# Designs tried in a protein design chat: miniprotein binders against a7ua95r516to809. Part 10

Target 1, 294 residues: a7ua95r516to809
Amino acid sequence: ASLSLLSISDLVPDLQFIFFWMSNAIEILYFIQQKSPAYMQTIELMDDKAGSKESLLSATISANEEAMTILEEVIMYTFQQCVYYITKTLYVVLPGLLDCNPFGTEPSSEQCRRAAGVCVCAVCVMPEAVRRVVSVFQTTSDLLQQYQVHSEIQSQMFAYLFFFTNVSLFNQLIDKGPARGWFQRSRVLQIQASVKILLDWAKGAGHNHLAQKFFAKFCSTVTILASPPQQLSQMSWKALCAEHPSLKPVQLHRILTQYQLMAELGPLPIWQPSSEDEAYIYRTVDLLESFENH

## First folded at step 3 (miniprotein)

Design H8
Fold by ESMFold2-Fast, scan of step 3:
Structure H8 (fold): chain B 294 residues (1-294), chain A 102 residues (1-102)
Amino acid sequence: as target 1 above (294 residues)
Amino acid sequence: NEDLIKQFQEAMDLYNKAVELFNQGDTEEAIKTLVKVLWMALQIYEEVKKTGNEEAMMLAYELILLVVKAIEAMKQKLGVSPEEIEKVIELFKEAVELAEKL
């Protein structure tokens, strides 16, 4: 299920098959939902000779119920499989986004080939690590479009992919950031620029609202860490909580602690938690995000 | 009408081909072929709906349900019963006869 998952391109043949089945199952389900009431009415209007109409109606209801149940299971299974393989690929490429430098780096020859000699600078400016992440999203979008998957399912898929990306990036930054140097100001600014490229892609793809909703936590984190010391030191704990409602008290406290350390601010905390939040800054179980939606 | 008759005949031929592929052990190709039949049945239903003929609409709808059932049976590696195969073939023949009268 994972041996050949080195890049999104390697998964395309397998994903095409799964998207094909998902798309077909969705179309069939929608068709049955739309046409079943009309078909049932035609059966009810038929001449009832020796009770055959009740038998036919009962058999048709049973067949429709069975078909819809099977189609719903197929849709759920294929959706889960697509999400599983796509997020597995994302998990591998996402750490690179935290380590790349989008300022002044030369684009890869592969990216330049795609530009077709026009607007090469605009297409090829993207760092390789960012391109790998964008490639996963673009390939997903292309497959959804190729197989004409309904817009509601497309939105559900990108909602989950953005949710997964946000959780993965946030957890990696919080958990591994101190050891990897990711909280250093120069690195934070590079991370911010890389994230902007992803958000710009999402906006161009028509998913701006989903991106704003599901990237809120990671974007808040990067925004705080990229804030000038003079500006951030003037904000109260209450003001920071109001500005960044997606962050839990323990998360905000750890972010501010890392910021204070990297900015070489004094040993005493500048940001004093409110009395209501004091107990929650020690809830280590709330530090990292869960990949569970509910 | 000639296009509709041709579509029903092609769908019936593909249905038979899908059953044969499944019996030969090529389950993946059988399912893919059967999905083409399903796509054709959906297009036929949309065309028939424009005529307002309730009998034709019911027949097309029943074909869609039976093709869906066959796809799921093949996914579970279960064969389609001879009775169900005959019923689908008979419905396609009835559809061709009905299309000739449109």
Scores: ipSAE 0.005, ipTM 0.270, lowest interface PAE 10.0, mean pLDDT 76

Design H9
Fold by ESMFold2-Fast, scan of step 3:
Structure H9 (fold): chain B 294 residues (1-294), chain A 102 residues (1-102)
Amino acid sequence: as target 1 above (294 residues)
Amino acid sequence: NEDLIKQFQEAMDLYNKAVELFNQGDTEEAIKTLEKVLEMAKQIYEEVKKTGNEEAMLLAQLLIILVTAAILAMKQKLGVSPEEIEAVILLFKIAVRLAEKL
């Protein structure tokens, strides 16, 4: 066998089938939407009894609405299946991004051979873990292009994939970071560099706006953790909340607490929420992000 | 044209019965009923094509697209062959060509 069943390469045949289905359903729906006015006009122009023409018109409107509903259901189902398979693969490869070192002095011999290019290029220098994540996004983009899926659906697909990636990385960092050493400054800088590679890929693929929107929480977290102690010590709690609006107060408080502990900082200004926010910062149920919007 | 409109009306009535069967959970009977509607729509198209009525040809072609889309969607729950997907693409291409002519 070439690879495990969780590899993106192993899923390509299944994904090709689902993308083919989705693309065909979208094209049929688009055609109906574009030609429906002419279709209805053609019925109205027919020379016949008002009763017979009215019955045909009513039946056609009903059929059009039902066909569009069924097509929308097929599109939604195939979209959800694609998302399921792709995010299942992402879930396996994303933790590696938090442990990799993009500042390595030399890429592995394997990385250079796989890149099949110049060692000074980004692909040759890219860590294996980051390359695996980029590969999932690139394969998705390639399949969407191969089956000529409409740009709006492509945008919705990457919006969700970026949302999923952001939530997964944020939750793993907050939940497992202390035990894994991911809050150590050297590790945070490595994480920051790896995330930049993902964001640069998104920009090159035409998804910069989506990436900026959906990675905001994780980017804010990494930015805080990478900040020098002197810079953070000059900010009030109110100022930090204002600068990082994507973070909930309880999340920001946890990040700052971990930053202080891992950096072995001396006495710092008290980053203290207002009395109205005090209960909220201690609600553990609000610490981790949900994959559902709430 | 009275006979033609009656044929379209009968096809749409049968289409509505197929959708009702699908809503009741009888997917296989719904698909069989839609396949009959598809044959009716194709017959209407061939009949109208001989008269040169481009408006009626467009109507028949759009009915073929609607019925084919419904068959594809319903078969999605039972599994569908690559040959059936190719048939849908072929019908879509024919519909586009007819719409451009009109």
Scores: ipSAE 0.006, ipTM 0.212, lowest interface PAE 9.9, mean pLDDT 71

Design J1
Fold by ESMFold2-Fast, scan of step 3:
Formats: C-alpha cells, structure tokens, sequence
Structure J1 (fold): chain B 294 residues (1-294), chain A 105 residues (1-105)
C-alpha cells in the first residue's frame, strides 16, 4: 500500500483531495434528495398571499433540481479523474503481470522426497509484478473506505478498473504474445497463476462478482491457451463459441490460430475451421478489445 | 436566484475543462455566485455556491480562497441555526468539514 501510494502521489499529488471532494459531493446530493420533500411540505403549509406560496414552491423545485444536476456533474467529474489517474498507474504496472513467474523457489530435495509421487515444486507466490497491481487496487479500496464513499460508487469504480485491466491484458496478450513467447505452455501456466492471485484478491475484497464479470474475456483466453490442444481440436466451432461467450468469433479464431502456430511442444493437432465456420468467423472484424465497443 | 444558478453552472463547466485559465475564471464566477447568494439571503444557494467555490479553490491550490470559504460557511451555519432549519445546518456542517480537511492537508 505504501509503495502504491507513493507511485500514485507522483502522478496525482491531489488524488486524496479528489476522493474527498467526490465523497462530500455525494453526501450533499443525498441530503438534498432526502430533505427536499420535507421542505416542500413546509412551504405547502405556509400562509399563501397573492400566489407567493405557489411561486416559492415552483422556485424551490427548480433550485433543487438544478442543485442536484450540478452535484451530479461534480461527482461525475471527480469520479472520472480518479479512474483516469488510477488506470494511468495500472497501465504502467500491468505488463509485468504477463512476464512474471508466480511459482516459488524450488523446494529442497528433502521436501520433494517426502512428497514422493506428488509434485510440490509448483507453489504459487505473489511476484513483485502482481503485488504492484494488487497494491493499486488495495490503495483504491483504502481511499474509498477512508472517505466513506457509497458502496454503489465503490462497485462502479472497481467495475471500471477491472474492465480496464481486462482489456489491457487481453490486447497485450493478443498483440504481443507470440513475439514475447507468452503462448508457450510454461508461460501460459504462469500467467494463469498470476491472474488467479489477482482474482483471489478481488474475492477477498468483496468484489468477486465484478471480477468474474469484467475479467471474463481475459480468463476465457487464458483458459483456452491452457487447454490441451487435443481437447480444442475435438470441439465444434459452435461448441467453442458457446463455452466462451465473452469472446467475439474473430477473437476466438485469432487465439486458436496463434496457439497452433506458437505451440511449444511441436506440431500438435488443433481446431481447423470448416467452410461454414470460416464464413461465420469472418462476419466479425474486431480482433482487439476496444473501450469504444463497451 | 437564476443568476446564482447560472454562475454556479458556468463555474462547474470551467472546472471540468481543468486548464489553469478555466480554473481561474471558475473561481471568479463561484465567488460572484457567493456574493449574490449572500445578498439574496438564500442559505441553500449560499451553501451550494460555497461548496463550488471551495472545490475550485482546492484544484487551484488557493488557500486564501479556502480560508474565506471556511469563514463564510461558519456564518452560514450560524444563520441556519438561527432560522431553526436542521437541514440547512447539516449541509453547512458538511461544507465546513470539507474545507477544514482540505486546509489541514
């Protein structure tokens, strides 16, 4: 948390102030929404002289509606600023997640001997790169709690952050994966373990539902790449699309094609599109995930 | 008044632009909104104008403006107490807390 705070402070020294202002604008908005009916009732009970009561009531309704609009704009602005600066920090640390090894140092020969017949050498630990990403999320959670931001807005914040993380990781894996060796079996397993650490953090923080929803595309991609090629080659295109509804047909096809070409274990069978499947796949044009499409 | 609302809206639009010149103009418009709200003796618009002025002052790093907002918000709280409005009193307390926290940092 301390390292993430320092990194965020370098980019946005006033981030804490922005959270503070967002929280207080929300409280003021809520107060106006709750108290407006009581104030209106008070006006209704006033002594009405030459339409002064009706004029005051109309003016008060207009004033309250305008005040709510203004506060909503302030909340939206401060929320957007928070998301912008946090995602800017995430952008810097996310590539490391695809390049790290979450499996711990090989255990002693004695430990391996005691577990005869069982592989105990693949122990998942939190690599520095994964810790940096988790720290950004944890610092965000801490700031939202410190300033008592409403739970609905907290959920919206993490929805955006998880969406950004998913898109960033997916695009990097698809665009750079083959050249970086990320499609090799050993690297895919490392990526899968690193993602699991991130998802486990989200579950512990109470954001499991959001993480499951907004990481679906990247999780599907990693699941496919971790699947035995023989299993994938035996599935119909329709079945593959049904298993991975978060992926567009052209994205799924690109993943399978890259997996086939980059297979570490040499030439292995993999799914080949039929003529009908190929026509269906080419009906879609988006290869990379775009923020504009959502 | 409609004039106060117009000034507040314009100040917020300039705040959203975020450039130094826009923020400086937003501060001037928010300050004018506060002045008119005081003249109209409208505690709700005064509190809202003070909140916007405080927000702009924070983004500009203008401690002098924040000190003035704190002074005026405390006066607004006293007026709300004298009028017997618990609602206006609570909003004024929130604005005061907001500015005090900003000044402490």
Amino acid sequence: as target 1 above (294 residues)
Amino acid sequence: SEEVKKLILEAIKLLRKGDPESLKKALELAAEAVRIAIENNDPELLILALAVLALVAIFLGNKEALEKVLELAREALKLAEEHGSEEAKRVAEIVIKLVEEALRQ
Scores: ipSAE 0.006, ipTM 0.228, lowest interface PAE 9.7, mean pLDDT 71

Design J10
Fold by ESMFold2-Fast, scan of step 3:
Structure J10 (fold): chain B 294 residues (1-294), chain A 105 residues (1-105)
Amino acid sequence: as target 1 above (294 residues)
Amino acid sequence: SEEVKKLIEEAKKLLEKGDPESLKKALWLAAAAVLIAILNNDPELLIEALKVLAEVAIKLGNKEALEMVLALARYALKLAEEHGSEEAKRVAEEVIKRVEEALRQ
């Protein structure tokens, strides 16, 4: 099993190095920003009539702008490298979340003790697949705290990670779900419970607003698929669009088609697309989400 | 490369002048040179820029600047070890020792 080589634990030394560099670049940027204005004022107040003042001021402005640009590039580069390594690891572990059973009893007193000690997950036995995903988020949070990365950068990091997770899970469910049996009601309920564990972790970590924003599409999909037939069959196309605005017409149409097939409901007139949306339910290029749509 | 050399030269001139205002300017010019050298993977310019940065920070006696230089020097040491540059490793170790000594006073 080569998957052990792709675990977040294997990447921690590399991530520590990159976070260390990012943190130091941010500190240097702030140091220069704090000291530069006072120094520029000192040059500006010089009474040197030999013409050296203008040259020195120009050189100082140019050097300062260059230093600031370089620091911003280093911060952006290190941020992108962290995102790359973390999302590569997430991509490997996320499919497991769609196959696990969080309602299954895991006979492990050790896992119960870990959950109680960490308090970053729901107070219940966590499936291994969900634990792997949570471990990636928790390790990222720990590293950001260890290197004292500013809250703005932390928020941007988790916004990106939640966006990536949402797109990955949504695309896999829509694209591979029929072949994998993921649209069966029992499997959807398991997926919903697993997703709740991730959302509960995000809330506990102080990222509830980001999780609500960036998981909207996958959450809408799972909510619809988990709805009882009696309830869902009473909701019109227009009502579903209003309740789930993150879903594009082609996406909602695909979800409802899969639901009809699995629940053996047959065609429902109430789920007929509005005249405004009829042309858009055939836009297959809009079915799957792009990882670069932000 | 040419940009980094200009920053290092200007920082050295300001360091030699030695007044507090010149030292403050030299600090951020040298810091910029270190960062550009790292981005360009230029260990020779990195060594030269790091030496100037350390000397400026020590003369200024600013604890915040010294701690920043220490962090940069430790990163430079790790990078030198990974690339097998014995000269860069030796210089980074010398800078770390000098800055740590300055922080003790």
Scores: ipSAE 0.006, ipTM 0.208, lowest interface PAE 9.9, mean pLDDT 76

Design J2
Fold by ESMFold2-Fast, scan of step 3:
Structure J2 (fold): chain B 294 residues (1-294), chain A 105 residues (1-105)
Amino acid sequence: as target 1 above (294 residues)
Amino acid sequence: SEEVRKLIFEALKLLEKGDPESLKKALELAAEAVRIAIENNDPELLIAALLVLAAVAILLGNKEALEKVLELAREALKLAEEHGSEEAKLVAELVIKYVEEALRQ
C-alpha cells in the first residue's frame, strides 16, 4: 500500500498485537499490586524458624520489584509503538481536514466535491477527509475497549493524539496557509466546521476535557480568523492576548497580520503589541510548535 | 496462533488466583505458549507469552522456573534477531536481564 493512501484499517492487525501485549502487561501489573500485600501478610504470620521468614519476605519484595520493572518498561514501549503507528496514519490524513468543504456547496476540487456534506453539524453527513481522521480516533478507541485497556492509559493515549493533531494542524495552517489560501474567511469557516465535527466526536467518546485542553492553540487560531471584522476590530491587543493565552505573541501577531491581509477591508485598527510583547515578537524565532510535549 | 492465545489467557487466570499451585500451572502453560510461538516463528505472540512467563517465574522465585525462563528467553532472542523484531528483542533482553538478576539472589 501507498504511504499517502495508508488506512488505519491496514494497521489494525499490527495494532491488535501491540494492544494485546500492553493489556496483558497492565493486567499482570495490577495482579502483582493487588496480591503482594496479602502474600506479604501471609509470610508475616507464618512460623519463623531460623530466619526463613525474613529471607522469604526479602525475596518476595525483590521478585515483585523486578516483575513490576519489566512490566512498566513493556507498557511504556508498547504505548510508544501504538502512538507511533497511529500518529503516522494521522499525519497523512490530517491535511485533508484543512482542505475539505463540509458545507457541500461548489467545492474547489473533485476530491472536495466527493467529501462535501449537506449538514455540517450532522454526524452522518461527515466529509470524507474528516471521516478519515475520525476513523483513526474511533479505531483507536475500539481497540482500547476491545482489549480492556485501563482508562488512565486510554486518557494518556488520547491526550497525546490530540496534542499531536493540534500541533500538526496549527503548524500546517501557519506554514502552508498563505500559499493554500486557508486564511481566507470562507476557508476558515470550513476549517472551523470540520474541527467542530472532530471535537464533537471527542466529546461523544468521553474525551471532552482532553480535547478542550490539547486543541486550545488551534481552536484559538481558527476562532480569531473566523471572527467578523467588526467584532475583531473592537478588541485591543491586550484583550486578544487575554482571551487567547495559548498563543505566543509572535503567533498572535502572525495570525492578525494574515487576518488583516485577507479581510480586504478599509483601514483596520492597528493591533499594537505592548512594549513587552513587541520586544518578544522582534526577538523570537519560535513561530511553529514543537511535537515535544513539555 | 489461537492456541497460543488460549494458553496465555489460561495462564493469566491462574496468575490472578496467585496461590503457589496455580502459579506452577501458569508457568507450565506460559512456557508452552512461548515454545509454540518459537516453533511457529511468531515473534508477535512471543512478546505476550514471554511477559506472562517472566512474571509468573519471578513470583514463584524457584531456581528451576527461573532457569527454564532464561532458556526460553534466549531462544526467543535468537528468533527476534532473525526476524528483525525490535519489540520481541527488547522484551527478550529485558526478561534475560531480570531473570539473571533473580537467579543471583
Scores: ipSAE 0.015, ipTM 0.452, lowest interface PAE 5.6, mean pLDDT 76

Design J3
Fold by ESMFold2-Fast, scan of step 3:
Structure J3 (fold): chain B 294 residues (1-294), chain A 105 residues (1-105)
Amino acid sequence: as target 1 above (294 residues)
Amino acid sequence: SEEVKKLIIEAYKLLLKGDPESLKKALELAAEAVRIAIENNDPRLLIVALMVLAVVAIKLGNKEALEKVLELAREALKLAEEHGSEEAKRVAEFVIKIVEEALRQ
């Protein structure tokens, strides 16, 4: 087996174990929170030994806080381990999303366009590369539900996974896109359709708000690149910055430069950054996004 | 079995009390629960007993308790492997990892 053949199925046993322990740690934490008042009441009912009751109450509060801290560390550790295994799988399958064609066979799509005489969306098929990514998200959701992990923890998990996916796809597109031809209009439309499948999955799973928030940068990038030349050339630099606040000026400048180079309907004018943004662009050395959460 | 359940519950009550004497007794009871669960080939109770044991040892924070738990967890791992319990093997591995990490600090 090669790195490109890695499947989420290979990680299910390890993930089952970790989710099991996460669930148990959460239940123990909940038990301490729920039972602490009753235990404290029991101490209150004890005979006072020359003021020892206050010392015992103080010690009990401290012990409960320490136990809760340890359990929170266990929960955090198991959460990070889940993220590690799922992220490792995503890292292998995500690049394939940028190379796949969700529009199916050329003859079918061409026949639809010719018959209608109008711009018609091709029939969207879930490519294997997209299916692999969706399978990672679905398996994660299934395991969180199987082990009854609280919805707030589930939301935190998908927030991170969407964040990771967004950064990974954005960095791949910006860094490797020119060499791979991904900035060509036909390829951008394929990427847009593939991303829509992921966003539709997230919406169906109840994570639409998280997907909208954490995919913003990559979605803005694809939206700009998919814009018709006639439409995009009518927008000022300031208007583009306002429409796409998730993009840093240096990132927007790089995207527009690539768009201009790959234009199929003739040359596009160069978008002029504001004086302030131009100075920032020339000073900025890091174009790519960090995987560290801001 | 029922005896292991009683040991786990009592160890957990002592863990909640949190004073050094209660934690030492909790460690002893949880360790006994682990040993009996191993003898009885009860992977579900072994899992719970190992986790209580690990939390107690980490809360005690002394090297001797952590080393004792590490030895017992390694014994649990060996027997879980011999009897084919995947969940018990992974729990023992997890306990070994977190205790080893605590010993390094």
Scores: ipSAE 0.006, ipTM 0.214, lowest interface PAE 9.6, mean pLDDT 73

Design J4
Fold by ESMFold2-Fast, scan of step 3:
Structure J4 (fold): chain B 294 residues (1-294), chain A 105 residues (1-105)
Amino acid sequence: as target 1 above (294 residues)
Amino acid sequence: SEEVLKLIAEAWKLLEKGDPESLKKALELAAEAVRIAIENNDPELLILALIVLASVAIKLGNKEALEKVLELAREALKLAEEHGSEEAKYVAEAVIKMVEEALRQ
């Protein structure tokens, strides 16, 4: 199969195929890394009267290095394709998380039944919009397990998926939040509860460290917006920046300004930045996050 | 032995170059390396040859290349089973699965 985008896009209507390719490439790479040293030693022990032993060793080293490079390219490409299709699906379902009310939703008796004092169906424990997002992550986890993908690759994939989710939710909240009423306290508390369900899933799946690392910006934003006005008004600009190091000063300023407007706190400012901080606070190019990881 | 490693090295150089003509030549050299390794009953060389063959097939992505690789990988599996090489058997089975999956699309 070609490493070109067109070739792989044409061949893979389903994520299963890409995971299969990635898994097999990883296994072959691992096999080369484990067996090559023993094979190289065998060549070194050969008695070659033709004097070609040095050429044979050099050729073997070059072949192994080139083999690993090409397999790494295949792994990277199939990994990127998996990420592309998964994030494309996430992009469609993530906005629903911000409009979700997780309080008071009751599933039908057909969907939720109790056995030995516990819920039999996981669908019963989360709202539809949250379930759609969790289903994408769960399907990814299931495919990684089905094809026995190494834990380090699993961690890299969830790191990127959490990064993508964080950037998407943060940008949506900052850019469209005021117009959609998402900065209202009641809506923020609903968002916080929905995000907690997602983070609890990540913890249960063994990805708590990655979730804490990559959701830091969105979690800081929601934490600030959910804070009582009395608490925020008692904190200095410097203290807020120190508690929320994942937020850029321009981002923190935008959040606080919107909070003041939505909470109808009157003309009294919550914060007073320094002249240095004020110089770039209003730069829009620094406001939204990029989807580029590196 | 020495000839097989030279074929493998040249196939990798052509893979790195990446143009269609070079990839076609890489497939020919990798296939020849697999055939010689089978003829010489050398499971270690067979492993190295199968790896480059699979890499070329993945990069080419066409049905003709995939079918050629599948034929060679099946012959390699038979030899690995007869020789009792668990490592060569594992690599041959992995290559067969990858190529079969690609061909089903």
Scores: ipSAE 0.000, ipTM 0.326, lowest interface PAE 10.8, mean pLDDT 73

Design J5
Fold by ESMFold2-Fast, scan of step 3:
Structure J5 (fold): chain B 294 residues (1-294), chain A 105 residues (1-105)
Amino acid sequence: as target 1 above (294 residues)
Amino acid sequence: SEEVKKLIEEAKKLLEKGDPESLKKALELAAEAVRIAIENNDPLLLITALLVLASVAILLGNKEALEKVLELAREALKLAEEHGSEEAKIVAEAVIKFVERALRQ
């Protein structure tokens, strides 16, 4: 089975196993943390022998620290394995989100076809590419809930998945967008609608804050590209930088250049970078985002 | 005891690396640490070595090693009770619970 043939459903058995192990290790870590203070309190209250009491307390702390370190390593490893499998699946399905049309005219399912003519039926039609991405997030959420993984770790998982998704989509759009027509206004509006489906899913799942934080760069990019020419022409470089702080000067300049080239209503005002930012515009190494979480 | 501690530390570093070959080596070192800890009749070192062995065995999917860890962890709990080591009892109970949940899946 090659990477391109793997769906999230193909990985569920392996993911269930790893999530179970992560949850199990977390529960045992907390068990030790709970038992350790009670035992140390018992030692402190003992009047057996002062030197013996201190030796016992020191030994207990050392032993529990060692056990907790081992469990923390297991938790980190299983977390990294979950992220590895999930992000590999995301990487394969994410480019499809940039090519799909959520404004499709025909219902995709038989049920929607029977309900044709009803406005609510349009809500049932989700592009396959978007559905595949949502399925990855939903399956992850379901597994975290099924194995009762601690909420902090759930938040860290989705923080990384949203970070990864943002970087992947941004890099794909910036690097391949011109050749694939993704900067054309009609395509940008389709991308914006598709991304809104992902953000709406995140909000419904209780991850709105994480989604706002980690999708900021891609959302800023799409927002600028979808802006009407009249609105965008009224904004200075300084105002655009202030409104879109997640974008680096070289990234903002590239986006505005593409917008200018795709202007359907004619030439737009030239956005003049500040002298402070001008040097950074020529640093092509800063154009694409790194997958390393900083 | 110093030999066991060194083997445990090396096994932990290999566990941190997490690649399959490192995990296989970690399993070997953890098993050796368990063997020496049994000879030393030290319940704390034994159960700590068993926790490392269990963690590596789980990540490798080695059910036979897990079954052996469970058997030895129960014996380590008895040894800890005989020695009056509450530290070893806490860790032994944790390891037993950890492995039992593993084997029930």
Scores: ipSAE 0.014, ipTM 0.353, lowest interface PAE 7.2, mean pLDDT 76

Design J6
Fold by ESMFold2-Fast, scan of step 3:
Structure J6 (fold): chain B 294 residues (1-294), chain A 105 residues (1-105)
Amino acid sequence: as target 1 above (294 residues)
Amino acid sequence: SEEVIKLILEAAKLLLKGDPESLKKALELAAEAVRIAIENNDPYLLIAALFVLAQVAIRLGNKEALEKVLELAREALKLAEEHGSEEAKRVAEEVIKRVEEALRQ
């Protein structure tokens, strides 16, 4: 059965089967790795019936190597299928994060407290769009825990999901932001608050290190755009590059140009690229991020 | 044991293909592997065969096959306990848990 562009809840039964297969393949692989030496030792201690001992040993080694290859292919395939369907769902819900208002329902959340790793105020203040994104991450976490998927694979899954989310949000903001009004300061502050909810979820789920690593580019972008005009206008190009090393010169230049336009700082360029970066500020091929993870 | 390993590997390969005809063949091969493992009184190969059989039955959505796998997994658990294998016992318990969950769905 093909998984379509459904809500994460609609995908749960299909994802359960895929996670079940992945978990079982990992366990069979582990079981073969654990029992193979003992079984080989048992064969080696057996009486040699008409030269069958070495033939059996060789056949067992070959069969175990084939089994390990097949199981590794199953693990890889099921992992890729999970990533494919989860990221397909994320792609549909992520644009809403850039267009929602987390201040609209409960603007004062200073009394918000954590309970069981979840913000209690999330029931009152989390916008529907943010809730949809968090639901994808939470459902993924729940399924990985339900099927006791090894922690290394769980980390790989969230590394890729955060990478995908960062690239998707950054590209949408840069590419569609001007037409959508997303570079306006009020909208940027809303985006910043929504991103904080996602990062707080990741921290509560034990993935703070991965979130810090893979959201760096989008977080840098939002941080710059949310800066007060007086403060940002006093920073040099070199200082901005030092504070935001994840941004390429063309990306930083585009962000600052949009900031200058939206903040109505006048038509004269305020931020001058360093002489070494001048060659790179117009490299349009480097503007948008690739979804290919190298 | 060589024949059982071969059957398990062939069933796993067909499970990967995932089409109805391949899944039907995988079920037959995995079931045969289970029968031979029981006859040979080998808890390691029995449990390995049961894993593949459980995967195929769950994928097919065949509740009758899942019920048979549950019975065989409980027998495998008993065999693992008699042999004193903690690893085989753990694997049998996990198969029982997952098959029971599949039957509730």
Scores: ipSAE 0.000, ipTM 0.254, lowest interface PAE 11.8, mean pLDDT 75

